# Designs tried in a protein design chat: VH-VL binders against p38371. Part 1

Scores and structures below are computed, not measured.

Target 1, 215 residues: p38371
Amino acid sequence: CNFEQPETNCFVQESPSWAVKYDVVDSPKDANGDECTTTAPLVELMGVYKYVNPETGAAQLALRPATLASRAIADTTTTSADQTSLGSLDTEPKDHGFCHANDFAPAFVNVAASDTAAANTIRYEFTNVRVYSAAVAPGTQFTGELKYTSNGCTSSYVMRAVWPPAPCDTASTEPAENCGVGSGLNPEFAVVCQPTSATGTTGYCVPAGDIPSFK
Positions, changes and structure headers below are counted from each chain's first letter, unless a header gives other numbers; Kabat numbers aren't used for antibody chains.
F, E and O are the ipSAE of ESMFold2-Fast, ESMFold2 and OpenDDE, as the mean of both directions, binder to target and target to binder. V2 is 0.75 times the mean of E and O plus 0.25 times the DockQ between their complexes.
Where letters were taken out, [cut] stands.

## First folded at step 1 (VH-VL)

Design c16 (framework fv_cosibelimab)
Fold by ESMFold2-Fast, scan of step 1:
Structure c16 (fold): chain C 215 residues (1-215), chain A 121 residues (1-121), chain B 112 residues (1-112)
Amino acid sequence: as target 1 above (215 residues)
Amino acid sequence: EVQLVQSGAEVKKPGSSVKVSCKASGGTFSRYAISWVRQAPGQGLEWMGVIIPIFGTANYAQKFQGRVTITADESTSTAYMELSSLRSEDTAVYYCARVDYSGDYYGMDVWGQGTLVTVSS
Amino acid sequence: NFMLTQPHSVSESPGKTVTISCTRSSGSIASNYVQWYQQRPGSAPTTVIYEDNQRPSGVPDRFSGSIDSSSNSASLTISGLKTEDEADYYCQSYDSSYHWVVFGGGTKLTVL
């Protein structure tokens, strides 16, 4: 039997929260080319929104990392717009169901200097973003590349994202708590629990493989 | 929690113009659009146009094309609707409304209190 | 370009259920989301239903929305009618071809 088509050709599931995993491509380096330690999160939540220009029909994709939203509480110099990366979005799928998003503006926050730390800018630069928008899984997985700069360290990543965000615990034997049956995710999605820290077990279910990530 | 606060009532002569303001909470303009809707006495809701600040663009209903201009000032979180060449049939309550244009549905979730514009000689 | 057609008026007794229809003249009603607004005399409209069938916080569950593709219409259903439900009700959708917001003509609900 046929799956119903999405309402729009490049449908994107809009949500204040998607779960996004970052896998290192280039390790952190400072401006002198020396190794440093500040990296992007292992996993985080991200706001994902689609806008359409009513005069031209042109579509845009907006990505708002939770890390920037959280740090914005202490930052009076950047706006919500600065903390959101806005790029273009295809009006029709390419590459076997993918909608490409390009030309993202950087998203950032400025963390003020304190008695113990120098001023710091946390900056996200997204490229090669592709949303999987086929009828079998309309607008619920995407991939892209991230260039992350914080504390003078720049590193690059492949990002893979899924909706809905499902909390998980790698120490749990209950399938619903470890990205299995009952977790809230599409059972055909290939997902794995990614802890938020290297030493902890709690985190979010993220794609296990390349997008589209299916069993 | 979010409110849209409009300017006060206006009385205008035929042939003049009117500019109505709509002040929104600061965060509204980074995510949402502002639409303008009017209602003549005893009549239904009539859509005039919308502005999407993130694009810097406005779109207007065919009936008002050439007479209406909708603008936004992000620094003051205020949208404006200016209607020119006023006629007696432009007497109406003018509303601004916050629009979620995600997914192309243009739903209105917060409405201003309305501004009565009376056009009389 | 399409029109949304509503009945001019409906009436029903307190405690009963009433349904207000909103019919799209061309193109599928399911092509774009439908919202419903309530306007009491002398007041600004307020949203009672968005995205076809969702309720804003504070709107009683007596209000529900639905889509019927076979009749090409949306419906607002109000159960357990109360006198404070007397108002004008407007449906609204979006014409993606022209990028225009489209309102229905409005329905006056009288609770007798």
Scores: ipSAE 0.000, ipTM 0.429, lowest interface PAE 15.5, mean pLDDT 84

Design c18 (framework fv_cosibelimab)
Fold by ESMFold2-Fast, scan of step 1:
Structure c18 (fold): chain C 215 residues (1-215), chain A 125 residues (1-125), chain B 112 residues (1-112)
Amino acid sequence: as target 1 above (215 residues)
Amino acid sequence: EVQLVQSGAEVKKPGSSVKVSCKASGGTFSSYAISWVRQAPGQGLEWMGVIIPIFGTANYAQKFQGRVTITADESTSTAYMELSSLRSEDTAVYYCARHRYSSSWYDYYYGMDVWGQGTLVTVSS
Amino acid sequence: NFMLTQPHSVSESPGKTVTISCTRSSGSIASNYVQWYQQRPGSAPTTVIYEDNQRPSGVPDRFSGSIDSSSNSASLTISGLKTEDEADYYCQSYDSSTYDVVFGGGTKLTVL
């Protein structure tokens, strides 16, 4: 090889799609502390990108939820930057293979009123994001926390994510279609199919346990 | 399979501005950086700037700083390049080009894999 | 800031091999990837080499790229020259000090 480029030891698999699962910590409440019903998705795709300053080596991590990207069609007031959460990223792994990402700016869209719904702001606030970047799984799993606000309801979650995003069906007995052999995932990863809705069977393979999630 | 289709030729007077569009079809717009490159008659390729929608940033060549503005409308998958205070020396074919997806944002500057057909802008009195 | 210098023109007979150089004025040529674009009259550029030495699908193996750190240059080599190879060729790299995409001045290849 005959090239030289800026680099960092905190590798992150850049992709327009990772599969992200949210597990509730605090149930939705409105500004008065009263119960309400709007929650984050059970699972969604998320764009994951890394910016490295070529002269300094300083790194940033960008997280772009598919929910914000899809709702952007109804929003002419926010930009791709507003719909993407930018945080700083460690240049070297700490804590047994984790690269910490901090100081995320909120990501949001201002959804205009439609035939079926009033105007709404959907906001994602990420904290305590940690990318697993050890030799056995370099930059293909991460975890963090999400504070989600939509329809005036705020709720919090633990977020666990894996790359590649493998579609799945809990009703399928074929391993390739239910997060097994042939799904495209690292066979050592402990993953499970998470449907996109409570009543459906189709969804995405997501980490089955705490990150790093291995068999 | 991604194509970039640019707006049609323009004739402008000195001192005016021109805004050229570049519409992407057949792929995701927001995941790619789009550069603008011009070529004056009989001259070489000259880079003007790039927009990186995911980071909300545009970077411009020093020569064009203050005269060029590059924007993107992700809802229509269209990038725009606006050049102000036009001079006769700005007569050129203007190209948009998509950067090859790579493992890092800085690699977006290393290769252009899809080019628009070009837009001729003529500046004459 | 650096510049990429190419010869203004090169000429060679059909069937022979031609090499077009691209010399970086400051900093190492190996510090950043080099691409090569082919532009025929009236057409937009197309990529013939990316990332120093890779060929896009559909580009003949007669086209190859290389880096020579001793001369601080990248080279595009075209073997078995055909008349259809007549075109302007541009090298391109990235200047990390300015965050700019940098093009060489271009080389007119004539096949006689």
Scores: ipSAE 0.000, ipTM 0.480, lowest interface PAE 11.9, mean pLDDT 84

Design c7 (framework fv_cosibelimab)
Fold by ESMFold2-Fast, scan of step 1:
Structure c7 (fold): chain C 215 residues (1-215), chain A 121 residues (1-121), chain B 112 residues (1-112)
Amino acid sequence: as target 1 above (215 residues)
Amino acid sequence: EVQLVQSGAEVKKPGSSVKVSCKASGGTFSNYAISWVRQAPGQGLEWMGVIIPMFGTANYAQKFQGRVTITADESTSTAYMELSSLRSEDTAVYYCARSGYDWRYYYMDVWGQGTLVTVSS
Amino acid sequence: NFMLTQPHSVSESPGKTVTISCTRSSGSIASNYVQWYQQRPGSAPTTVIYEDNQRPSGVPDRFSGSIDSSSNSASLTISGLKTEDEADYYCQSYDSSNHYVVFGGGTKLTVL
């Protein structure tokens, strides 16, 4: 292309891995409005990338959930584009240092039927995504809303994400292994270890409070 | 079936650079990431980095940061790995491998045949 | 920063079962998926196990993988050993804090 792209003030730390936690807003319901049990992960990794249109300067944000990526090679009907949610991104931060991202396309995979389970579509629909892009933490924390559908159950969440992803163990007394000094995260970030399962202790350091999450 | 075909063997002098290519065929190039892994004679596998063509981004192992550059050309379904400031200990077989975009997944399900790079005076 | 440690070599007779361990030096082995690759002399590696315990199409069911949190290790088990299983085996995981792929040192399996 041999051209200079317009710079934007909405910096986003591009990485195949950010740590994302989901906090329930609406509990899972099926198409009839009845309670069901399938929920989004407690925590997962997520790919985060930024594109800029060289002619218009318009920016886009791409989010690729690890849950979709991990099922991708067993899925013959969706592509990496289907498994990635692409939305618009502000070119400059608005009030309070946030860059808003909107109009995300759904991301999904089609899991084929097995001997023990019916076919299932896992779908992520992101809205109201806001990347904190101020001098104190440029493009390393974001928040948004998720509508998650799996096994016919739809639920909604507030998501909060941080970079870099740091593995942790809630049972560890070593600070570096429990989101403290030496974990790899900015020491000013307010983070907490979120296990990947309700019964386990290992997981990822995630924001402890509203974005931006600081001590 | 997806195949990865790499460029031929190279003999280089210390201080020079080498650029190895990896062409994907039989599958969708943009659906996956391409990793580069090297193996010195009689030694184990060492990861160098990965390119995610769909996003146009690359990540490198800290040991190679500043010496390695991984690029991709989606129009030709080809990934490249360039290693500069070559040393004798860079003598190795260099593999490209297809993997998922997700770190959890970085499962290398298809491997190239390997390219022998010899660094000699 | 962590290392994955494998035994340098292992040997067993045809028809028997062998287990190769892969121990993580720091952080939990369960924090990231573990893959296992088989490499025969003169060949590129091929995958025998992915995501801790899954087998790719074409890999015999004699190959299995497991995670043991108490020893902080992953294991590759090969039952009904055949001479064609003779190869180097590598475990692989991911270091989220440094954003790099980690390989074990490799284990040479001899079937005699």
Scores: ipSAE 0.000, ipTM 0.424, lowest interface PAE 15.5, mean pLDDT 84

Design m12 (framework fv_maftivimab)
Fold by ESMFold2-Fast, scan of step 1:
Structure m12 (fold): chain C 215 residues (1-215), chain A 121 residues (1-121), chain B 106 residues (1-106)
Amino acid sequence: as target 1 above (215 residues)
Amino acid sequence: EVQLVESGGGLVQPGGSLRLSCAASGFTFSSYAMNWVRQAPGKGLEWVSTISGSGGSTYYADSVKGRFTISRDNSKNTLYLQMNSLRAEDTAVYYCAKDLRYDSYGWFDPWGQGTMVTVSS
Amino acid sequence: DIQMTQSPSSLSASVGDRVTITCRASQSISDYLNWYQQKPGKAPKLLIYAASSLQSGVPSRFSGSGSGTDFTLTISSLQPEDFATYYCQQSYRTYTFGQGTRLEIK
């Protein structure tokens, strides 16, 4: 046990952008159980917001993946509520410094067919979301699980997220451009540059290990 | 895909020692906490010990503290349980179990087949 | 240490029945509760984690609910392969298992 000075409130850093990394738990399968190729992004930005009902004190956490937000431009059938996953959120941190968020509604978009691609539904289902809200890192790292469906392929992931989102380049020798000193992240955070593509070098700084991720 | 194979169980006298091994494959071993859980004949499950992915943190049930040592060799993808000062009540099937996620502890899946440890005269 | 108490200790049921098993913690554990299934001579299998999350590959007839101190595991339509012993487990402060509930054929 090395948790430091836990807060009494579930603080979450609200931002249109957090950097989120997905690590595969179950590889993509279609409805027949056959292998397929569509996966969640290696890394993406995600909007994170907290709502508190002023009459009841009940808290909610809202997650909006950038992938859904960008694809919403081609979607004429889903609402903004469908494109944002809303769940409950603890009002007080648990032992371990985590605030749990549960009962997320799925977030999805229906991408219309084009000259180059068939119609597709992209769906995010979040479970077991936990925001680290202890004094040493209040509301700036979270983890959870994702079930991702696109092109009829369903796969599952562990997600780990950090705020602020810091762009990076694995080819850079400058520490500020490769998740080091001057990148804008807390220097005690253990972070690594995650490219947005398997063949590229540019991406975002993401947690290097288990949440909370520290050096 | 993910496989856990326990070995090293056997018959040992009270006060004796035994070392169990769990050979892991099919996942990045160093990224996951590993666990030992035991079950005495006809009884329920009892958590014994947990080790973090790096090996930097270890946890033990009160019944085994000071007698058992959990360790791992990440270069060999192998988990160990060194059992000293064995007692009759340590008689059980010992299971190796992987934590489902590397970002939290306590969800044990998958489990190995188990290895039987019998402590008797 | 946190005590986990399951009820009933043993339950008889028929195929097609709705079965409910309960688990009570000696103190609040939020949603840090998991459910396992163990068949005779076999290793346990994780069914539910974080009180209500269904593990991949587990049939949808299994569901978990509860928070704080009181938790339930429900099997909506019992199948022959479901006769087994079920364990709850808290992961809030280290780990403790309940004593188990043996589900028997009527």
Scores: ipSAE 0.000, ipTM 0.449, lowest interface PAE 15.9, mean pLDDT 85

Design m13 (framework fv_maftivimab)
Fold by ESMFold2-Fast, scan of step 1:
Structure m13 (fold): chain C 215 residues (1-215), chain A 121 residues (1-121), chain B 106 residues (1-106)
Amino acid sequence: as target 1 above (215 residues)
Amino acid sequence: EVQLVESGGGLVQPGGSLRLSCAASGFTFSSYAMNWVRQAPGKGLEWVSTISYSGGYTYYADSVKGRFTISRDNSKNTLYLQMNSLRAEDTAVYYCAKGDYYDWEGYFDYWGQGTMVTVSS
Amino acid sequence: DIQMTQSPSSLSASVGDRVTITCRASQSISRYLNWYQQKPGKAPKLLIYAASSLQSGVPSRFSGSGSGTDFTLTISSLQPEDFATYYCQQSYSTPTFGQGTRLEIK
């Protein structure tokens, strides 16, 4: 399956960042099934890259959450490979225009304790990832499921993602700053500004509905 | 070298209480989750409880919830298991095990030699 | 809780044999499966973690494979010191162990 990735000369390819929204489907619970408070971000940037084995033609999809990339500086034990989730990817779309990606390895960081914060492992487990790759919008939206664990709390989400990432502000009346004309997104996409915090207004444009999300 | 040494086991009557201790050495105790795993005579392994590196989070098997309390003292490199309202089916060797339940691998890499708890009249 | 079922419950084998022990999870656990060896009167010893990673100091004749719900532990050429009980354990959620496979001399 094709999807939008910037090309650069001399075999250098920019890792395309996507904006990913997480909608909770199973609230945080600890190992005993009791409620706890640590959750995944409302929205974040995610590095998304397609690899193709030149000998076999087999495709793989790599997902690197910005949360793991940023927390890697305080990591004491994980490598950059551990912070990237790598799965298989269909070479051709199935019915309804989706390429399925499966068998993702978990992505995670082990954050060391400081004098103000306890040590913590943040883990992302992706399943049922599907990239929409129809002729009208090849590889610019995907969906999947996430199991997120942090501070011993595990929660589950449906993720919906769009390329390119477009920063936004829900308080802005300028269309280009609130997921409208001039934002860089396909005008036929149904998108909405998702703030990065429950009380703030700045965030990223994300799909407004189920993938594929069109007007 | 990593060492875990359990103590505090013994014979107790049904409804009684015991407190197990596990003395740790050879690693930075305060950086790892710690576990209790038990094994009844002639039976298999059963996970009992986990405590996070800081002691802020504790987890229990359904069979012991409300009766057992796991705790730790990082200044003494010691893990504890307070066992109340003991039942005959709690009779087992109790192992102290190093391993982070919510770590990358989730395995128990070092185990103590165990301490026997017998609940009998 | 995730249920772990081992097969067989017991197995008799001779030195030099290839031995395979199977472990099945009641739901997908990705790669979060560990294998332990326990000799009579001793604490368990970690052999394999993350389904296929050999623990330091464990002989190379031990190997693990599988993902999702089906996993295997293989001993390629059984040695006298390998007669023991073997347990699988999932670490995807609250830890649960299989019932154990007792490997005995034929």
Scores: ipSAE 0.000, ipTM 0.414, lowest interface PAE 19.0, mean pLDDT 83

Design m16 (framework fv_maftivimab)
Fold by ESMFold2-Fast, scan of step 1:
Parts: structure tokens; C-alpha cells; sequence
Structure m16 (fold): chain C 215 residues (1-215), chain A 119 residues (1-119), chain B 106 residues (1-106)
């Protein structure tokens, strides 16, 4: 019989907000291969969602960067589907407790020109996404690679993400405000405060090391 | 202030159906997983079902698989439990609870609603 | 399924006593062990999460310890409001509660 629904063992904590840090691999280059300056954010929030086909057990992972969500209001050509990157997801964890997600469609927005800014296409291309789905941290950390294009500049990154998103301040001596006890994160997670700007101190708690990031 | 209010309990005959609701307020409902936990009269707590924030991932106790369906309506901040093919052993107070931490604990609970399965 | 066994099933104690309740998992659950208190006619209340972390607002006389398969909840100096049923819960692989320990006045 086919009325029993299959289940997956790749748990992913679904949330409109995970904290994601990007570490540069290849510096920004334009279409001619020349250096340029537009980069991905140092840190941003990201929506993370899992879809399971109840008849087959096939799973998909959806990633929606907050940058695309916020710029969508000025978008004249893309839809919510274009602004969300959808890929496949393993139904069972592979070696070392990871569920691999692959074949992501690009996510993008075409931001219309305004009084303060020229028109811009922002594009996210995710590859080699791996959700840590072992029992000690079930679906609350992931890593992958990002190819980011904005203002004609393409650059690549390793991304490391953690749930829940915890605001932080690198200037604070209070542990709860600097990714320590009381921040809302697992005390065994190795996390660090990543400011949203190079000159500021406020940002989000992000993994300090390779996923899984533990002390 | 987080508040959870269950409703929909009552008396049903064996083999019957019943739908429970849990109205949530005081937090961003769509961001967090929700749970149903039951307790038979004079007995201990038993986890029944969990649903992810988006509603696309669901988990069930073996005792209810194939009979119960958990769902949510994020536009109404409401959690549901559709209970079919009810048995006498499903008689219990049903609580809804939040799951907001990676440690998986249930931190906020409703008052519960009583389901009695009897002929 | 991971099975959770509490001991004792019930105990009697006096105000001021040190009380210990134990919980055993059928397999290793690391530190994914939570403790709840339930008073008659009321919903459960979270006391301790992650085996040893005290929930905000819970009195410091409550403490938890253990990892792997063996866990303990301790009340260092029992107060009248502490007479209740206590439950452990594993959250390592789905969720399983222990059968409960009823703490009664001696």
C-alpha cells in the first residue's frame, strides 16, 4: 500500500532567519575579469525551509537570503520563486552526519533604479550545501559555497550558518550580548560575533570554525 | 508574553474523529516549531507530534502514525491536530507547546484540552 | 525509539531534605536531556534543559547533572511548593518523556 508517508532523517530547523557568515574565496571580478569592489554581506539573515514529497520522501531545501527579500520591494521583474534558491536534499545523513543539498537554482532580484541608486541585479548561486544533521546538533548548522554577483562584480565564498540568529555586539563585555551564556545559542557551539559592517561592532553570532562548529 | 490556548476537545466514540486547535500569541509563530503532547488520566506525558515553522516537516510518535495529522495556519497563528480512527488509549489531556531552542525543550505550554474516547 | 526510565517512581520527603531523581536513557543522548515539573491540574513547567542549564526564573535549589545515558535532578533543600511530579525528556532523536517521579510529603 502507498498511503503510509515516508519520513526523512535529515532534520532541518525551518526558520525565516538563520545567521550566515561569508568568508571570501575569490575576490570580486567583473565580466572582463578585472577587479571590482562589490562583495557579499559580511553576515546576513537567511530563510531556511525544507519540503518533503509525502509519497516519495524526496526532500528539497530552500534558501532565501534577507538581502534578496529586502530588495524585492524594488524588483520589477522577479517573483518570490526567483528570489528563493531551491535544491535537492538527502533523505538520510551521509558520512560525518551531513545531509547534502545540491542542484540549487539561482536566486536573484532585479532592483530598479531609484533616486539614490542605479539599477542592479543581485544573484546568489549556492553549491555544495551540507546541513549538519547529527543528534548533537540536529539541523541547526550548515555550510556551503556561494557565488555572489552584484553591481557587475562576481565573487565566491564559503558560507557557515547557525540557528537561532542571535544579535551581538563585539564591544560588549556581557556574555549574553557577545555570543556567550544567555545569547540563546547552544553553549557547546563555537560562535563569534560578526559585525554587519567593517567599522561597526553590532551584528550576529556566527560559527567560529568549520561546520560542525563546536568548542 | 507568550500564550497558547487549546480548544476542540470533547467526547468521541471509538473509530471517530476530532480536530484540536491551539491559538498562539506573543511570538513570531511562523518562525518556530510547535508540538502536541498528551497525558492520559493519572499517567505520564507522551509526545505526540511536531511540526516545523513552515509546516513542511512533521514528526509523529509511532502510536499515532497514520491516524493523526499535525498542521498549522501561520496566517491565523493556529496549530491543529486532526485525530482519526480514535481508540480508548487516545483518551488524554492534549497540550500544545513551543519548541524554540536547538536543545529541543518545550518552553511554553497551553492549559490543555481533554479528549475522551468512550462508547 | 529511545526509552527513558525514571527512578524512583515515587518518593516521600520532608521540607529541607535533599532529593535526587534519576533518569536513564536506553542509548546515549549526549546532553539532550530536559527536566519538567508538573503540579496537579496544571501544564508542565520547564526546570532544566541541556542536562544542567537552569531555566530563567527557576530557583537555584534545582540542579541537573549527567551526560550520555545517566542523568540526575537534585533539589538541595526541599520547599513546600516542590511537591509535584517530575519528568525527564530526551530531545536527541525526536522526543520521549520518562514515566515521571511523584514527590510526596512524608
Amino acid sequence: as target 1 above (215 residues)
Amino acid sequence: EVQLVESGGGLVQPGGSLRLSCAASGFTFSSYAMNWVRQAPGKGLEWVSTISGSGYSTYYADSVKGRFTISRDNSKNTLYLQMNSLRAEDTAVYYCATYRSYWGYFDYWGQGTMVTVSS
Amino acid sequence: DIQMTQSPSSLSASVGDRVTITCRASQSISSYLNWYQQKPGKAPKLLIYAASSLQSGVPSRFSGSGSGTDFTLTISSLQPEDFATYYCQQSYDTWTFGQGTRLEIK
Scores: ipSAE 0.000, ipTM 0.440, lowest interface PAE 15.4, mean pLDDT 86

Design m18 (framework fv_maftivimab)
Fold by ESMFold2-Fast, scan of step 1:
Structure m18 (fold): chain C 215 residues (1-215), chain A 122 residues (1-122), chain B 106 residues (1-106)
Amino acid sequence: as target 1 above (215 residues)
Amino acid sequence: EVQLVESGGGLVQPGGSLRLSCAASGFTFDSYAMNWVRQAPGKGLEWVSTISGSGGYTYYADSVKGRFTISRDNSKNTLYLQMNSLRAEDTAVYYCAKGFRDYYSWGYFDYWGQGTMVTVSS
Amino acid sequence: DIQMTQSPSSLSASVGDRVTITCRASQSISSYLNWYQQKPGKAPKLLIYAASSLQSGVPSRFSGSGSGTDFTLTISSLQPEDFATYYCQQSYSRYTFGQGTRLEIK
């Protein structure tokens, strides 16, 4: 068979919440190249937005990690714009249904010292972001790379994201609570429950494989 | 059954180039990361490069970064390694290895090809 | 990169012996450690993944243990076909192999 998938524009499902999973590429190192322990979260929610210049048609993709949004309350120096990473976005899909997003500005917060913690800058740098925008799943999965810096530790990750964000529990035998039937996700998506902590069972449904992640 | 067959090895002078190929069969090629691993005569295994199933992500060992390029043609079930600016220390058997489709970005290599010898010598 | 160190570099053993090979990571890799067997002139073969999971088709005399930085491969009762070189590999951050342990018959 020579059947070709229908072409689609670069549609992105805009939402204050997508579920994003991070898989380590380079382990944490400090500025001297020595090992350190602070890592990106295993999974988090992320705001995903698309802007289009009405005069030029140029498109932009905005990514706002929930970690930065939540720590903003303790920040006196950064704005919502600093806490959102803005990059370019293709107007139409290229290689195999992907819309490429490039040239992201860093997103960050400067968390002030408290009684329980020293001052800390948390910084996200996104590269090689690709939104899958084909007829079978228009703008509901994306992948990219993250360079994460916190507590002087820099580490890098592959990120894979899916919409809608579906809460889950790895201990549940109910399909709707463990990324199965009734969870709210497209049943053809290959997803798995990723706990928010290494010792817990509750988290979010995230892509199980490379994007596009299908069964 | 999974099968990986390497080709393209040979003798090349320092500074020269070679292109290796790995023909894959027996699995859904575009769903799995693919890898190149080398082994110098009488020495151990050294990871060289990884490419994701989609081809969107490529990673290299520091010893080859900037000189080697990994690529794949999913329509032909074929993995490639373009090797430029070859040095005597690149002399090795080069293995094609299938990554596992797993929950994490890095996984184990469940199937390996038989390898192809690259000799860099005048 | 994460450095992997195996010990011993070589050992001699007899059929029926219990053999232990160790692998140490320069930093914590959780359970992302794999073991491979390589016979002369052949490609490596996966034995164990995720520190302790036995690959399908691999004899039960092979077992793996450990987490964090210290890992062990054990062959409970050595057979003639087990004489080979064994490699550990971290898959936590990219890939790094140990230098190998050559297992020879006495």
Scores: ipSAE 0.007, ipTM 0.565, lowest interface PAE 9.6, mean pLDDT 87

Design m6 (framework fv_maftivimab)
Fold by ESMFold2-Fast, scan of step 1:
Structure m6 (fold): chain C 215 residues (1-215), chain A 121 residues (1-121), chain B 106 residues (1-106)
Amino acid sequence: as target 1 above (215 residues)
Amino acid sequence: EVQLVESGGGLVQPGGSLRLSCAASGFTFSSYAMNWVRQAPGKGLEWVSTISGSGGRTYYADSVKGRFTISRDNSKNTLYLQMNSLRAEDTAVYYCAKTYYYGSGDWFDPWGQGTMVTVSS
Amino acid sequence: DIQMTQSPSSLSASVGDRVTITCRASQSISSYLNWYQQKPGKAPKLLIYDASSLQSGVPSRFSGSGSGTDFTLTISSLQPEDFATYYCQQSYYTLTFGQGTRLEIK
């Protein structure tokens, strides 16, 4: 006969890529409380995975920032497990269709010193992660908070994420290339193009408002 | 190097008022949230109040809301606690404590030596 | 508010012993837990922040662990200067301290 694995009602769209936007809450400060300049990306791709223990039904959410994955090439001291933040995940949606994820382990890489740069640890600490898992958009948007440390600078952010990741260009007048019709996103999602740099135009479609972000 | 020195404690009757001061030195005062924590004789620590670095945000324990006011003068590197409508239950050593900025939560380092407030007839 | 309960309330130990103190939150506080040491007549001193991060200048025999609701402070090899009262503190929602654990000479 056929076997069924336990599943939770907190559906999460598993993908090696979601588009995640970070909005600053606390500007970068060093250990002495003095201003510094290293910040989290404006937008990045993030791996999102869900694990369910088949015997207990307990669920876990795994977040793997693309920034850590790309910098891992220069790191011989951390593993893919260290570069992935693993937390708990509700088995059933709570308040207003949200599944809460808590108790995330930090994700980090230790980048070795080079001729042009000192050794650096890049660290992501996620808290208050909430995945929207309601019938109209099950597991394709989430929000949370990030504490980001790099080059001795610590800063905090609200993160808002959407699946699928859709590349975009703010300079394009074609809707499919600027988060509109044909972009691959649910037409009812309220999204805007977020460039990867402050001076560029290319980036990813990200939620335009608070999660759940709908028109 | 980093120092916090409290002053202004003393004996006051129930219903009276008292103002505590904390003189800070050795760090950029305006960049850090500051805190008042008290400890009744023979008892544990109780958080009283927090003020943001700019002074724009203040927080209070339920036991002191409406009676105590935290404030700061960044030009003088001084933290204050104005205590009104004092009760016998407010009798405690009051500590000034600096919020350490590094990490995801509020924690306190260093602490001042404390100043004793006694509310009794 | 979030209640913090420490156990034991008091503990007797000898120099060289491994000492464990626990702290329980009435609801999940993630890793937003700090540990302080207070000696008689002195102000408290920060030992550990964010559940497991050792404060600069604190001896490596001190360590913290735990997340969610259950947290532990461990002293791997007790020294004479470690006899003190230890407090946990949550910073997840407002600020509350545990009642304290008094560590005394056996």
Scores: ipSAE 0.000, ipTM 0.416, lowest interface PAE 17.5, mean pLDDT 84

